# VHH binders against p53848r504to814: the designs that were tried, part 7

Target 1, 311 residues: p53848r504to814
Amino acid sequence: TYIMAIFNATPDSFSDGGEHFADIESQLNDIIKLCKDALYLHESVIIDVGGCSTRPNSIQASEEEEIRRSIPLIKAIRESTELPQDKVILSIDTYRSNVAKEAIKVGVDIINDISGGLFDSNMFAVIAENPEICYILSHTRGDISTMNRLAHYENFALGDSIQQEFVHNTDIQQLDDLKDKTVLIRNVGQEIGERYIKAIDNGVKRWQILIDPGLGFAKTWKQNLQIIRHIPILKNYSFTMNSNNSQVYVNLRNMPVLLGPSRKKFIGHITKDVDAKQRDFATGAVVASCIGFGSDMVRVHDVKNCSKSIK
Key: E = the ipSAE of ESMFold2; O = the ipSAE of ESMFold2 at other seeds; V2 = 0.75 times the mean of E and O plus 0.25 times the DockQ between their complexes.

## First folded at step 1 (VHH)

Design d11 (framework vhh_7sr4_2)
Fold by ESMFold2-Fast, scan of step 1:
Structure d11 (fold): chain B 311 residues (1-311), chain A 122 residues (1-122)
Amino acid sequence: as target 1 above (311 residues)
Amino acid sequence: EVKLVESGGGLVQPGGSLRLSCAASGLIFSDYAMGWYRQTPGKQRDLVADITRGGSTKYGDSVKGRFTISRDNTKNTVYLQMNSLKPEDTAVYYCAAYDFWSGYYEDAFDYWGQGTQVTVSS
């Protein structure tokens, strides 16, 4: 199980000296400490650097500003002699193809794209041109401003173009017995599959792709829990669909899955809405559930607490 | 139990001023960034202003130069001073608390108030 640690490269903003007031050296020192703490317990660590907010209804940083925030930091991490470079995997949290291009130039290993290529049509071409790069294909609906309004899976009809569905693992209750209870995960799988086939059609290789079903994005708190329980269905799911007057087989079976439940609002519903720091204890339990249901990677704020729950 | 309680809304004429307050309880206030959002019926919530733990501020383009966000950690309160109000500022204003540094931006705000109505009309 891989551990992906979140690092927000959007420090305190709007000082009279500009938007950023923390320097690169200070941020690098924070990253070095985070890496050393994680590597004391694990053989490797993934650092996910975010330079732009993906919070629903937020004002997005410009592409130029996102590059200014994230790219020099990634470069500094890769040039650091204080880190065992072979044990530090770098991810950038971006939906912009130009940001991804710049990050790849300075040594990033993973592009973590919340939009699954929806927000920037050139993203798949960038990933295809760089076959050494891993791509996290995340599920969402709409855009940052609209995704909260699109969580209507329980009453949503499955895609009209879907011809045939299969769940291929004998450890899963028969699909016929679960049809009414699996509408959410099947809709998520079908929408992921559509993004997946577009990526493949653009030259991305299956082995580059990790799937993130997008906990907290276009989903209610109950739907987030249903997704976690149904990860085994997603990992055994395939279907055929009509596309461009032909039938296409979409196979999601055994794709690696990332889940990021850390400190998300739905955990507050379970813990009676305690503050975010106290949610770290409950996050540990949810992370353990994600791994138990088949998650290959977890994205977390508190590496130490979550590492204890994984052991 | 976390609570965010807004106050200071009301009816004001164009060109007038209002000061909104949001009192927080049930959380360690100094650990949270605070923000103000607004929403009109049938439209999405828009960011008005954010303030970080360290006091750095961000404003929506439509309110820059007219609104000022501030916080008082000893009173667990965030404020929004609204000057030169326009009819298009009419909305329900929501207080929110979030963990700015952790990348919690992926989700909806951590905590929300119930909202306070601001109406700018003659």
Scores: ipSAE 0.000, ipTM 0.186, lowest interface PAE 12.7, mean pLDDT 74

Design e01 (framework vhh_ozoralizumab_d1)
Fold by ESMFold2-Fast, scan of step 1:
Structure e01 (fold): chain B 311 residues (1-311), chain A 120 residues (1-120)
Amino acid sequence: as target 1 above (311 residues)
Amino acid sequence: EVQLVESGGGLVQPGGSLRLSCAASGFTFSSYWMYWVRQAPGKGLEWVSEISSSGSYTKYPDSVKGRFTISRDNAKNTLYLQMNSLRPEDTAVYYCARDYSGYEWGFDYRGQGTLVTVSS
């Protein structure tokens, strides 16, 4: 299982007791320490650099400011002689195609797109032009301001174009008995599948794509727990739909899945922890559950506690 | 419409004290954790203090622990930062910030800031 460590280069988001968002040199030193901690326990580490907060209702940095915050830092990481470059994988957390393009130029390996291409229609073209780049296709609804109001997943299927559904999992014995309990994950899978097909139609390759069901985005705390529990369904989910007068088979089976439960407020609801640092310990327990249910990658703030849960 | 208005900044000599205030409006102040954050010239934002919605829990980084005290008056919708034993390195614009109500820990709104200059 891969660990993706979060590094926020944003002034509006923090979960540590004392963070200086000063200079690139200071931020690079923090990343070097984070990498050393991860690589003590693991063969590799993924660093996910965020230059703009994607949390609901947050004030969005301009594209220029996001580039100013993230791109020089990524460049500094790649130029560092203190890091074993073959063991450090770089990701950028951005929904903007121009930011992704600049990050690719300076050596990023992964584009982590919370919107699955919804917020920027040029994203898939950028990913398609760079076949060596991995793309994380995340699930959300609406935009940063509206996503919390769109957490209604009550229908068995979404859209008239969906014709057939399949769950190919030996652990899921009776789909009919589970229909009411699986509405959320099936709706999420269908919406991911719609974005997946658009990505493929734009030239993105299946092998570039990792899926993220979007814990904390357009979902209540109870829904986040249901998603974690139902990862096996998502990893065995496929369906057919009509597109441009053709029947298309959408196969999400065996796609790598990323989950980012780290320091989300829904963990506080489960454990009654309201402090972000206390959520690091609780996140370790949730991460162990995510891996047990089939997560291939976990996105976390506290590598030490999560590494212990995995190892 | 959420509004946060800081006041109380100014010029002070090393070793001196200042009390910052933040007037909140447009939301239920008593339901939110609140923060003080600062930005020194040429530097990024630094977390300075946090306080729970009830005022029962507070946290500080080592750089200000024992010198700064965060407090709130929910009846007046006002957040305070008492700063004692001020040092030249405390020179910064200080912002009042409202805890993000969504999925990640952080803040979603901050005020325009109040400048604190510690110089002889």
Scores: ipSAE 0.000, ipTM 0.156, lowest interface PAE 15.4, mean pLDDT 73

Design e02 (framework vhh_ozoralizumab_d1)
Fold by ESMFold2-Fast, scan of step 1:
Structure e02 (fold): chain B 311 residues (1-311), chain A 121 residues (1-121)
Amino acid sequence: as target 1 above (311 residues)
Amino acid sequence: EVQLVESGGGLVQPGGSLRLSCAASGFTFSDYAMYWVRQAPGKGLEWVSEISGSGGSTKYPDSVKGRFTISRDNAKNTLYLQMNSLRPEDTAVYYCAKDLYYDSSGWFDPRGQGTLVTVSS
């Protein structure tokens, strides 16, 4: 299981223990400390650099400002002699294709796209042009301002284009017994699969793609818990659909899955902690559940406490 | 645990002034930076102001810089926002926050209901 540590390079990063407008050298020193802490327990670490808040209803930084915040820092990380470069994997948290292009130029390994290509139609072309780059295809609906209004899955019918679906070799052997209880994860899988096919059609390769069911994006707190419990269904899910008068087989089986429960409000709802920092203990317990249900990567704010639940 | 109660909103004419207050309890107020954020009808959240725990540092976006002043009284556990030269576009529900973190599932969770500021002629 990989650990992906969040580093926010935004003005509102103060809420996550960062300082407003910290210079690159100070941020690099924080990254070095974070990497050393993670590598004490793990053979490698993924650093996920965010230059723009992707939280629902948040104020979006301009593309230029996002580049200004994130790209020089990524460059400084890659040029650092204090880091074991072979053990540090760099990710950028962006839904913008131009930001992704600039990040690739300075040495990122992963593009972490909350929108699954929905917010920027050029994203898949950028990923396709760079077959060495891994892409995290995340599930959401709408945009940053509207996604929280679109969390309606409980009684949602299967998509009109879906012809047949399969849940393969899992502990959940009787799909018919669970059909009404798995509408959410099947809808999420179908929507991920539609974005997956779009990416493949644009030249992205299957081996570049990790899937993230998007805990906290277009989902209520109960739905987030259902997603975690149903990871085995997602990892064993396939379906056929009609696209452009042709039947397409969409196979999500054995795709790597990333989950980011760290400091999400649904954890606060369960524990009644509203302060993001106060959720670290509860986040550790939820991270353990994510790993137990089959997550291949976990995205966290507090590496030390979450590392204990992994190792 | 943490409680934040906003007050001071109301109806004012363009060019008018209002002073918002936020009564804080359940934490050591002086140890934390505090924030004002607002949400206009049909719009997303907008960060309005920030003040350090000591009150020695303040920050504002260009949209309110020079018109709004954030301050705090650590002895009274109270945060303030002085709003001058109000414009119709300042119409919003105003919230104070100890932490700008809000849920990725879409809900900013202020401790209180916020306080409505309406600027109209």
Scores: ipSAE 0.000, ipTM 0.132, lowest interface PAE 18.4, mean pLDDT 73

Design e03 (framework vhh_ozoralizumab_d1)
Fold by ESMFold2-Fast, scan of step 1:
Formats: sequence, C-alpha cells, structure tokens
Structure e03 (fold): chain B 311 residues (1-311), chain A 120 residues (1-120)
Amino acid sequence: as target 1 above (311 residues)
Amino acid sequence: EVQLVESGGGLVQPGGSLRLSCAASGFTFSSYSMYWVRQAPGKGLEWVSEISYSGSSTKYPDSVKGRFTISRDNAKNTLYLQMNSLRPEDTAVYYCARGEYLWFGELDYRGQGTLVTVSS
C-alpha cells in the first residue's frame, strides 16, 4: 500500500503572490524534511503538490498563477542533490491540462485530477501523449461551485454487474447490502467508468489509470463511509453503456484504487472531533479501514500517524 | 489547540434577522481566510460565505447574496455573519470554518455549530 503525502503550494489569500507565501527555498526545505521522515519508515515516498484550491465554492487561481506556484517547486525538488531521487515519486494535484503539460516537462510522475477530466477536456490528450505518466481519475459531479448540491444518488437501469464469484461468495448480510445499499457505489462506479472510457477513447492506456471514488466531493459524510465499506464492490464492478450509438462494455475490475480520507470532515463527524490535528489520529484508523477494504494507495496529510496504521 | 466557537443562533420568524459570531483561538486569525458553512436538516454541507484574511474580499452564493453579510474583526479574533430577510429554507446548523494556511482544497477546522431555526 503506497502513502501519498500532500504538500500545498498556494497562499491563504484571494490575491496572487500573497504577502505570507513561503519562498521556494523554504518550501523545498519542508519537502526535504517530509521526505526524510517518510523514508525513515518506507522504501519510497510520493509527494502530491497542489497549486490551486479545489474546496467547494472557492475562487480558483489562474492557470498562470497555478503554474507559477507549483512548477518551480517541482523543478527544485527534482534538481535537489539532498534527495534520493530514485525514492521520490512526484504527483501534481491539478485539473488543468496546461499545468499537467508543464509539470511533466519538469519531472512529475503522476497527474492527480480531482475532476476525472470533467473540468478540462484536453486533459486526456495530455495523458495519452505521455504513456509513462500515471493518472489518478477521481469521481465528482458538476464543478467546484455546484458539487456539494449534487450528492443525491438514485437507482438506475439494469446493465451492470458485480463479479459473479464475489456476489456468490458473500454472506447473507453482505448480499442484503448489495441489494439495498449499493446504489451509491454503483452510481460512482458507472460515472467513473464513463470517464474511463472517454480516457481510453482519447488514447490513455488502462495501465496509466488509478481510480479514486472522491471522498468528500459531491458526497455527504455518511456516503463517504459507505464508499469505504464498498471498495470491494468497485474493484469487482462492470457495466454496459451506450456510447455513440454503440454498446460498450466497461470493466473496472482489478483497477488500483486511491482513497484520500485525510482530514475530511466526515472523520470529525464520526469521532466528533472538530480539530483537524485531532482528526489526524482518527484519519490513521480510517486509513487502516481503507487498506483493509482494498485501497491500494492512500493520500494523507499526516504521514507519521498513517505509517503507524499500516505497519 | 485551534478552537472555533460559534454563537448567536436561535429561533426567528421569517423575515427576521440574526447575527452569528465565531470566537477563534489557538492560531493567528489574521493570517487565514474564513468561512461560514451550514447543514440543513437532511441535507449536506453548503457553503454560505467566504472572507479573505484582510477582510477586503467576500463571496456569497446567489441563495444568500444581498441578505447575508460576512465580516471580521482581526483585533478581536472574531468572525461574524449578519443574516437578514431570513427564510424557512435558511434553517440549518451554521459552522464557522478555517481554510488551510497554504490552502489544501478543503476546510481544515470548523466549530461545533450553532442552530438557526426560521419558523412561525
């Protein structure tokens, strides 16, 4: 199970180049410390660099400002002689194809796209042009301003299946869950699958793609918990859809799954902790559950607590 | 330890007004953008208002624009929400929230909430 550590390269302001933004040298030193801490416990570390806020209803930094914040930092990380480059995997958290292009030029390994290509139609072309790049295809609905209003998941027409062996080997309570409580994960799986087919149609390769059901994006806290419990369903899920007047079979079975429960508010809801630092410990317990239910990668703010959960 | 404590909620009739306050402690309040978010019965969390660290920029969704005003007093470490022309659909638990310092794409702290009921 891989651990992906989050590093934000955005100021806490609505103005470009905010007065309290740390310089690149200070940010690089923070990254070096984070990498040393992670590599004390792990063979490698994945750093996810974010240059633009994706919080609901936030003001989006311009593409040029996102590039200014993130690209020089990624370049500085890759050029650092203080880091064991063979043990540092770099990810950029962006939904913008032009930002992804620039990040690839300076040595990023992973594009982490919260929108699954919804927010920028050119993203899949960029990923397809770079077959060595891994792409995290995340689930959401609408856009940043509307996603929190779109958390209603309803029944849909038949045309999907859960791997027959999985269904037939579950106990009676699990079969009842498959019948009554699978609407959410099946909707998420179908919508991920629709984005997956668009990616493949644009030349992206299946082996480039990790799927992320998008905890906290277009979902309530109870729905986030349901998704965690039903990761095995997602990993055994397939369906048929109509595309361009043709029937297309979509198979998500055995795709790698990433989950990012770190500091999500549903953890505070479950434990009644409102403080994000208190949620870091609770996040460790949730991360252990994600791994237990079949997550292949977890995206976290506090690597130390999460590392203790997977050891 | 970061603490956000909301107050000022209560029962109010349609068309009435309420002023919510949020007392912040355990961090440099003037360095953070702040938010009000709400959760209506049976609904998910909804963004209500944003204010920049200096107070010079504010944002509202159309559902409350012109009726609600967010403000802050950095000297007192306090965030406010003035709510006018309240409607039954404004009934919710209102939370004061802080964004991450280097901005993460999500809110990192919120208070325990204060209940606003618009009825009768």
Scores: ipSAE 0.000, ipTM 0.117, lowest interface PAE 19.4, mean pLDDT 71

Design e04 (framework vhh_ozoralizumab_d1; at its last look DockQ between E and O 0.01; V2 from the best seeds 0.00; counts 0 for: pae E 14.1 > 2, grease 24.4 > 24.2, placed apart)
Fold by ESMFold2-Fast, scan of step 1:
Structure e04 (fold): chain B 311 residues (1-311), chain A 121 residues (1-121)
Amino acid sequence: as target 1 above (311 residues)
Amino acid sequence: EVQLVESGGGLVQPGGSLRLSCAASGFTFDDYAMYWVRQAPGKGLEWVSEISWNSGSIKYPDSVKGRFTISRDNAKNTLYLQMNSLRPEDTAVYYCAKPRYSSGYYAFDIRGQGTLVTVSS
């Protein structure tokens, strides 16, 4: 299982309130400390740098400002002699193709795209031009301001486009037996699959793609719990749909899955604790569940809490 | 031009057997995973089997597992589906399908006209 630690380089970030924004040297020192703490317990660490808040209903930074916040920091991390560079994997949390392009130039390894290419039609072309780059294809609906209103999942997510569905793992009951209980994960899988096909059609390679069902994006707290419990279904899910004047079979089976439950509001609902820092204790239990249900990577604010869950 | 030509379908009684063949041309057959999918009258498409380029990975849904066997002959550019213990619900047009990319096990386009399998008394 891989651990992905979140570092927010924004003045109004969800967890940090901009504590790391003003000074690249100060931010680098914080990242060095985070990496050393993680590497005490793990063979490698993934740092996910965010230059623009993806918090629902947040005000979006301009592309130029996002670049100013994130790119110099990524460059400084890669140039640091205080970090074991072979053990530090860098990710950038961005939905903008121009930001991704700049990050790749300064040594990022992963593009973490909360929109799955929905917010920027040029994203897949950038990823395709860089086959050494890993791309996290995340599920959401609408945009930053509307996603909270789009948490209604039905049996016919894509209408007539979806023709047949399957769950392939013999340890999971037949789809017909679970149909009413699995509409959410099936809708999420169908929408991920549609984005996956578009990525592949634009030249992205299968081995570049991780999938993220998008906990907290276009989902209620109860739906987030359902997704975690149904990770095995997502990892064994396939369907057929009409696409590009042909009938296409989409098989999501065996794709690596990333989950980011850290400090989401639904953890506060479970524990009756809505403060982001206090959610760190509850996050450990949720992370353990994610790993137990088959998550290949977890995205967290508190790396030590997540590490204790793995042991 | 990619071409897939299915054959071997026909009328068979419940409990009977049929062997389907798919002759592939227009691409390097042994670079690609291959699939069998079917469409029953008035229903959508259903995946029924997949096989990797070297036959090292083979998968079936529970509806056909233990009854159907997929195989390939890379020297002959031919894909096969051995269907045993056929049931009325296996009645469908069967299609041989190629993935869009050699690296892709997850997406494919349907090619060819299919071969009809009818299981009835």
Scores: ipSAE 0.000, ipTM 0.376, lowest interface PAE 11.8, mean pLDDT 74
Fold by ESMFold2, look of step 2:
Structure e04 (fold): chain B 311 residues (1-311), chain A 121 residues (1-121)
Amino acid sequence: as target 1 above (311 residues)
Amino acid sequence: EVQLVESGGGLVQPGGSLRLSCAASGFTFDDYAMYWVRQAPGKGLEWVSEISWNSGSIKYPDSVKGRFTISRDNAKNTLYLQMNSLRPEDTAVYYCAKPRYSSGYYAFDIRGQGTLVTVSS
């Protein structure tokens, strides 16, 4: 399992609530420390840099401001002689294609797009033009301001226009019981699959894509728990859908899966009003569960404490 | 356009045997678990057998276990049911089915006319 460490180049990047994005040297020193801590326990580390908040209902920085917050930092990390560059993988957390394009120019490896291309119709073209770039295709619904009003998942979304096959379901009784308990993960799998087909149609290669069911994006905290427990279903999910006046087979098998439990809200419900720093300890238990259910990558705030759980 | 065509039914005495066949077309047969279901006179549909896409998992209800054998030939897109030691209560129209998930429930996708099996002395 790979660890992805979150680094926010936004006002919310520190627990003090301060804004530190204008101090590249301080940010770089923090990243060097994070990398050393992670590399003590792991063969490599992924640093996920965000220049715009993706918290529900947050005010979005302009594209220009997101670039100013994130691109110089990525460049500084890539140019640092104090980091083992062959062991440090850089990800940018952005849903904007122009930000992704600028990040690619300065040496990013991964585009982490919480919208799965929904928020910017040019994103897939940027990824397709850069076949060496890994793209995280995440599930959400609506937009930043509406997504958590859209957390109601009903079977009618799996209606007549989409056929589903559970390849390893071998008993009709088991399938009936599974139907009621898997509504959420099947909807997520179908909606990811629809975005996946759009990416392929725009020239993105399957080997570029890692999928993320989007914990906390259009999901309640209880739904996050269901998704974590049902990762094996997602990793074996396939279905047939109508696309471009033909039937298309979508298969998510063998695609790497990222999980990233929300630091503040999901863990807070489990731990009941524990402050943000102590939530990283509780996240370690959740991370261990994610690994046990088959997550290939976990996105965390506290690399040191979560690394103990991952190993 | 999904088609399922059943054959091999007939009149058989108790203790006899029949082999049912189902020719499938209009979908990727190799990707689906397949089923035999039956409907006795005046009754609803009853599950009879299930086989995974690669035959790695095969299931039967207790009422037919040990007497019926499901199999498939993915190269010929054909599903089979070998029925031995037939009893009068096995009398039914037999259908092969593809799984279909629609409107919040799992259902059997039955497209053929079925094949009538009558077990009577």
Scores: ipSAE 0.000, ipTM 0.106, lowest interface PAE 19.6, mean pLDDT 74
Fold by ESMFold2 at other seeds, look of step 2:
Structure e04 (fold): chain B 311 residues (1-311), chain A 121 residues (1-121)
Amino acid sequence: as target 1 above (311 residues)
Amino acid sequence: EVQLVESGGGLVQPGGSLRLSCAASGFTFDDYAMYWVRQAPGKGLEWVSEISWNSGSIKYPDSVKGRFTISRDNAKNTLYLQMNSLRPEDTAVYYCAKPRYSSGYYAFDIRGQGTLVTVSS
């Protein structure tokens, strides 16, 4: 399992009497420390740089601000002689195609798009023009300001567009045994699949894509737990959907899966009645369960402690 | 309108043979690799054969290799599956499939009702 470490490229909220900003050199030193901590337990590390918050209801930085915060940092990381470049994989957390394009110019490896192309229709074209770039196609609904009101999965959003569904693998019960318990993960799989087909139609190659069911994006904390438990269903899911008076078969089997369980709000709900020491252990247990259910990559805030729990 | 019409299924005893056909229309048939896939009762979809546009590359999973032969006639827009030495495990609805790109296992167009093959004595 790969570990993806979150790095928020944000300036300090206030300045002191010196010229002490969250400048590139300070951020690079933080990245070096983060990599050292992660590489103590792992053969490689993925650093996910974000210059714009994607938390529900957060205020979005402008595209220009996002570029200013993230692109020089990615360039500095790639140019550093203090990092084992063969062990450091760079990801940029952005839903904006122009930000992704700039990041590719300076040596990013992965575009991590929480919208799965929903927020910027030019994203797939950028990825398609760069076949060496890995793209994380994530599930959400609506936009940053509306997504938490769209977490209603009682009915299938794609409705009659979906013609048949399948879950493959002799070790998994048939869908009929679990129909009412799996509506959420099947909804997510179908919506990811639709966006996957749009990516393919725009020239993105299957080998470029990882999928992410989007923990905490248009999901309640209870729904996050259901998604984690049902990762085996998602990894074995296929369906047919209508396309231009015909149907097309979409198969998610063998797609690598990313999970980001280290959301403070999500973890806070499951640990609210335990002391702080026990909450730290519970966080590690949630990460371990993501791996146990088949996550190929986990995105975490506390790399050092989560790395120990993964081992 | 893409149409794929499967035929040639039926009831056959173990060890028997069947030849499936798929009549294709609504697209340029010889631009595409073509596939046979099957769905056994209560199971998911399983790939059973692939043939490139010019028949230069042909692939089978181990479960059918040596027993099934895919072929195509580009002049007639027709895909075939010769099925020999049939086993009860081959019982399924068989579909022909067109990839969304000229080749690709994971995004197929399935338009027909398929053709049922039942292997039973």
Scores: ipSAE 0.000, ipTM 0.304, lowest interface PAE 13.3, mean pLDDT 78
ESMFold2 (binder alone), look of step 2: mean pLDDT 83; pTM 0.838
ESMFold2, look of step 4: ipSAE 0.000; ipTM 0.251
ESMFold2 (binder alone), look of step 4: mean pLDDT 83; pTM 0.835
ESMFold2 at other seeds, look of step 4: ipSAE 0.000; ipTM 0.110
ESMFold2, look of step 5: ipSAE 0.000; ipTM 0.290
ESMFold2 (binder alone), look of step 5: mean pLDDT 83; pTM 0.833
ESMFold2 at other seeds, look of step 5: ipSAE 0.000; ipTM 0.217

Design e05 (framework vhh_ozoralizumab_d1)
Fold by ESMFold2-Fast, scan of step 1:
Structure e05 (fold): chain B 311 residues (1-311), chain A 122 residues (1-122)
Amino acid sequence: as target 1 above (311 residues)
Amino acid sequence: EVQLVESGGGLVQPGGSLRLSCAASGFTFSNYGMYWVRQAPGKGLEWVSEISGSGDYTKYPDSVKGRFTISRDNAKNTLYLQMNSLRPEDTAVYYCARESYDYVWGSYFDYRGQGTLVTVSS
């Protein structure tokens, strides 16, 4: 299981452990320390650099400002002789194709796109032109200002674009018994699948794509918990859909899955804690559950405590 | 409207003490972790201390650990920073900041005050 550590490069962001908005040298030193902690127990570590907030209703940094915050740091990480470059994987958290292009030029390995290509129609073309790049295709609905209002999930009518569904390696009668409880994960899987097919049609290769069901994006805290429990369904899911009077088979089986449960408000609901520090304990337990249910990558804020849970 | 107003800064000699206060309004203070952040002349923002909403958990960087103490009074919606054994390198504008969390960025601060200047010189 891969561990993906969050590093915020925004002016008003802090990370626990002394991370803060500072000069490149200071930020690089924080990242070196983070990598050493993770590599104590793991063969590799993924650092996810973010230069623009995607929180609901946030004021978005300009493309130029996002580049200013993130690209020089990624370049400094790749040029560092203090890091075992073969064990450090770099991700940039961006929904902008031009930011992705600049990050690829300076040595990023992964584009982490919370929009699954929805916010920038040129994203898939950039990924397709760079077959060595991994792309995280995340589930959301609407845009940054509207996603919180779109958390209503109902069973699709099979007579619409979705023709039939399969959950492989699962007892069919068990699935029918749980149908009402699986409507969320099936909707998420179908919407991811539609974005997946669009990416493939634009030249992206299946081996480039990792799926993120998007905890916290267009979802309530109860829905986040449901998604975690149903990772096995997502990892065994396929369906057939109509597109321009053609039947398309969408196979999500065995695709790598990323989950980011770190310090979510829904953890506070479960434990009755509202403090981020108190949520770190609960987050460790949720991370263990994510791995147990089949997550291939976990995106976390507190890498020291999380690393002890991933072996 | 969320507001954070710092006070208590001023001139102090090396080895002296100051207590900073931050008056918070416009939100349920006890539901949020809080930070003290500083910016020295010509330098970037530096994290100084943090405290959980309940006040049970605090954290400090090595540069101030043992000299600074963060605390809060949730009944008065007020955050404090007790600074002892002050050094010239502690000269900075000190900001009170409210912790927030989002899915992508983790912990960050979404609001900070206007700041209060602390000058440590003889």
Scores: ipSAE 0.000, ipTM 0.167, lowest interface PAE 15.4, mean pLDDT 74

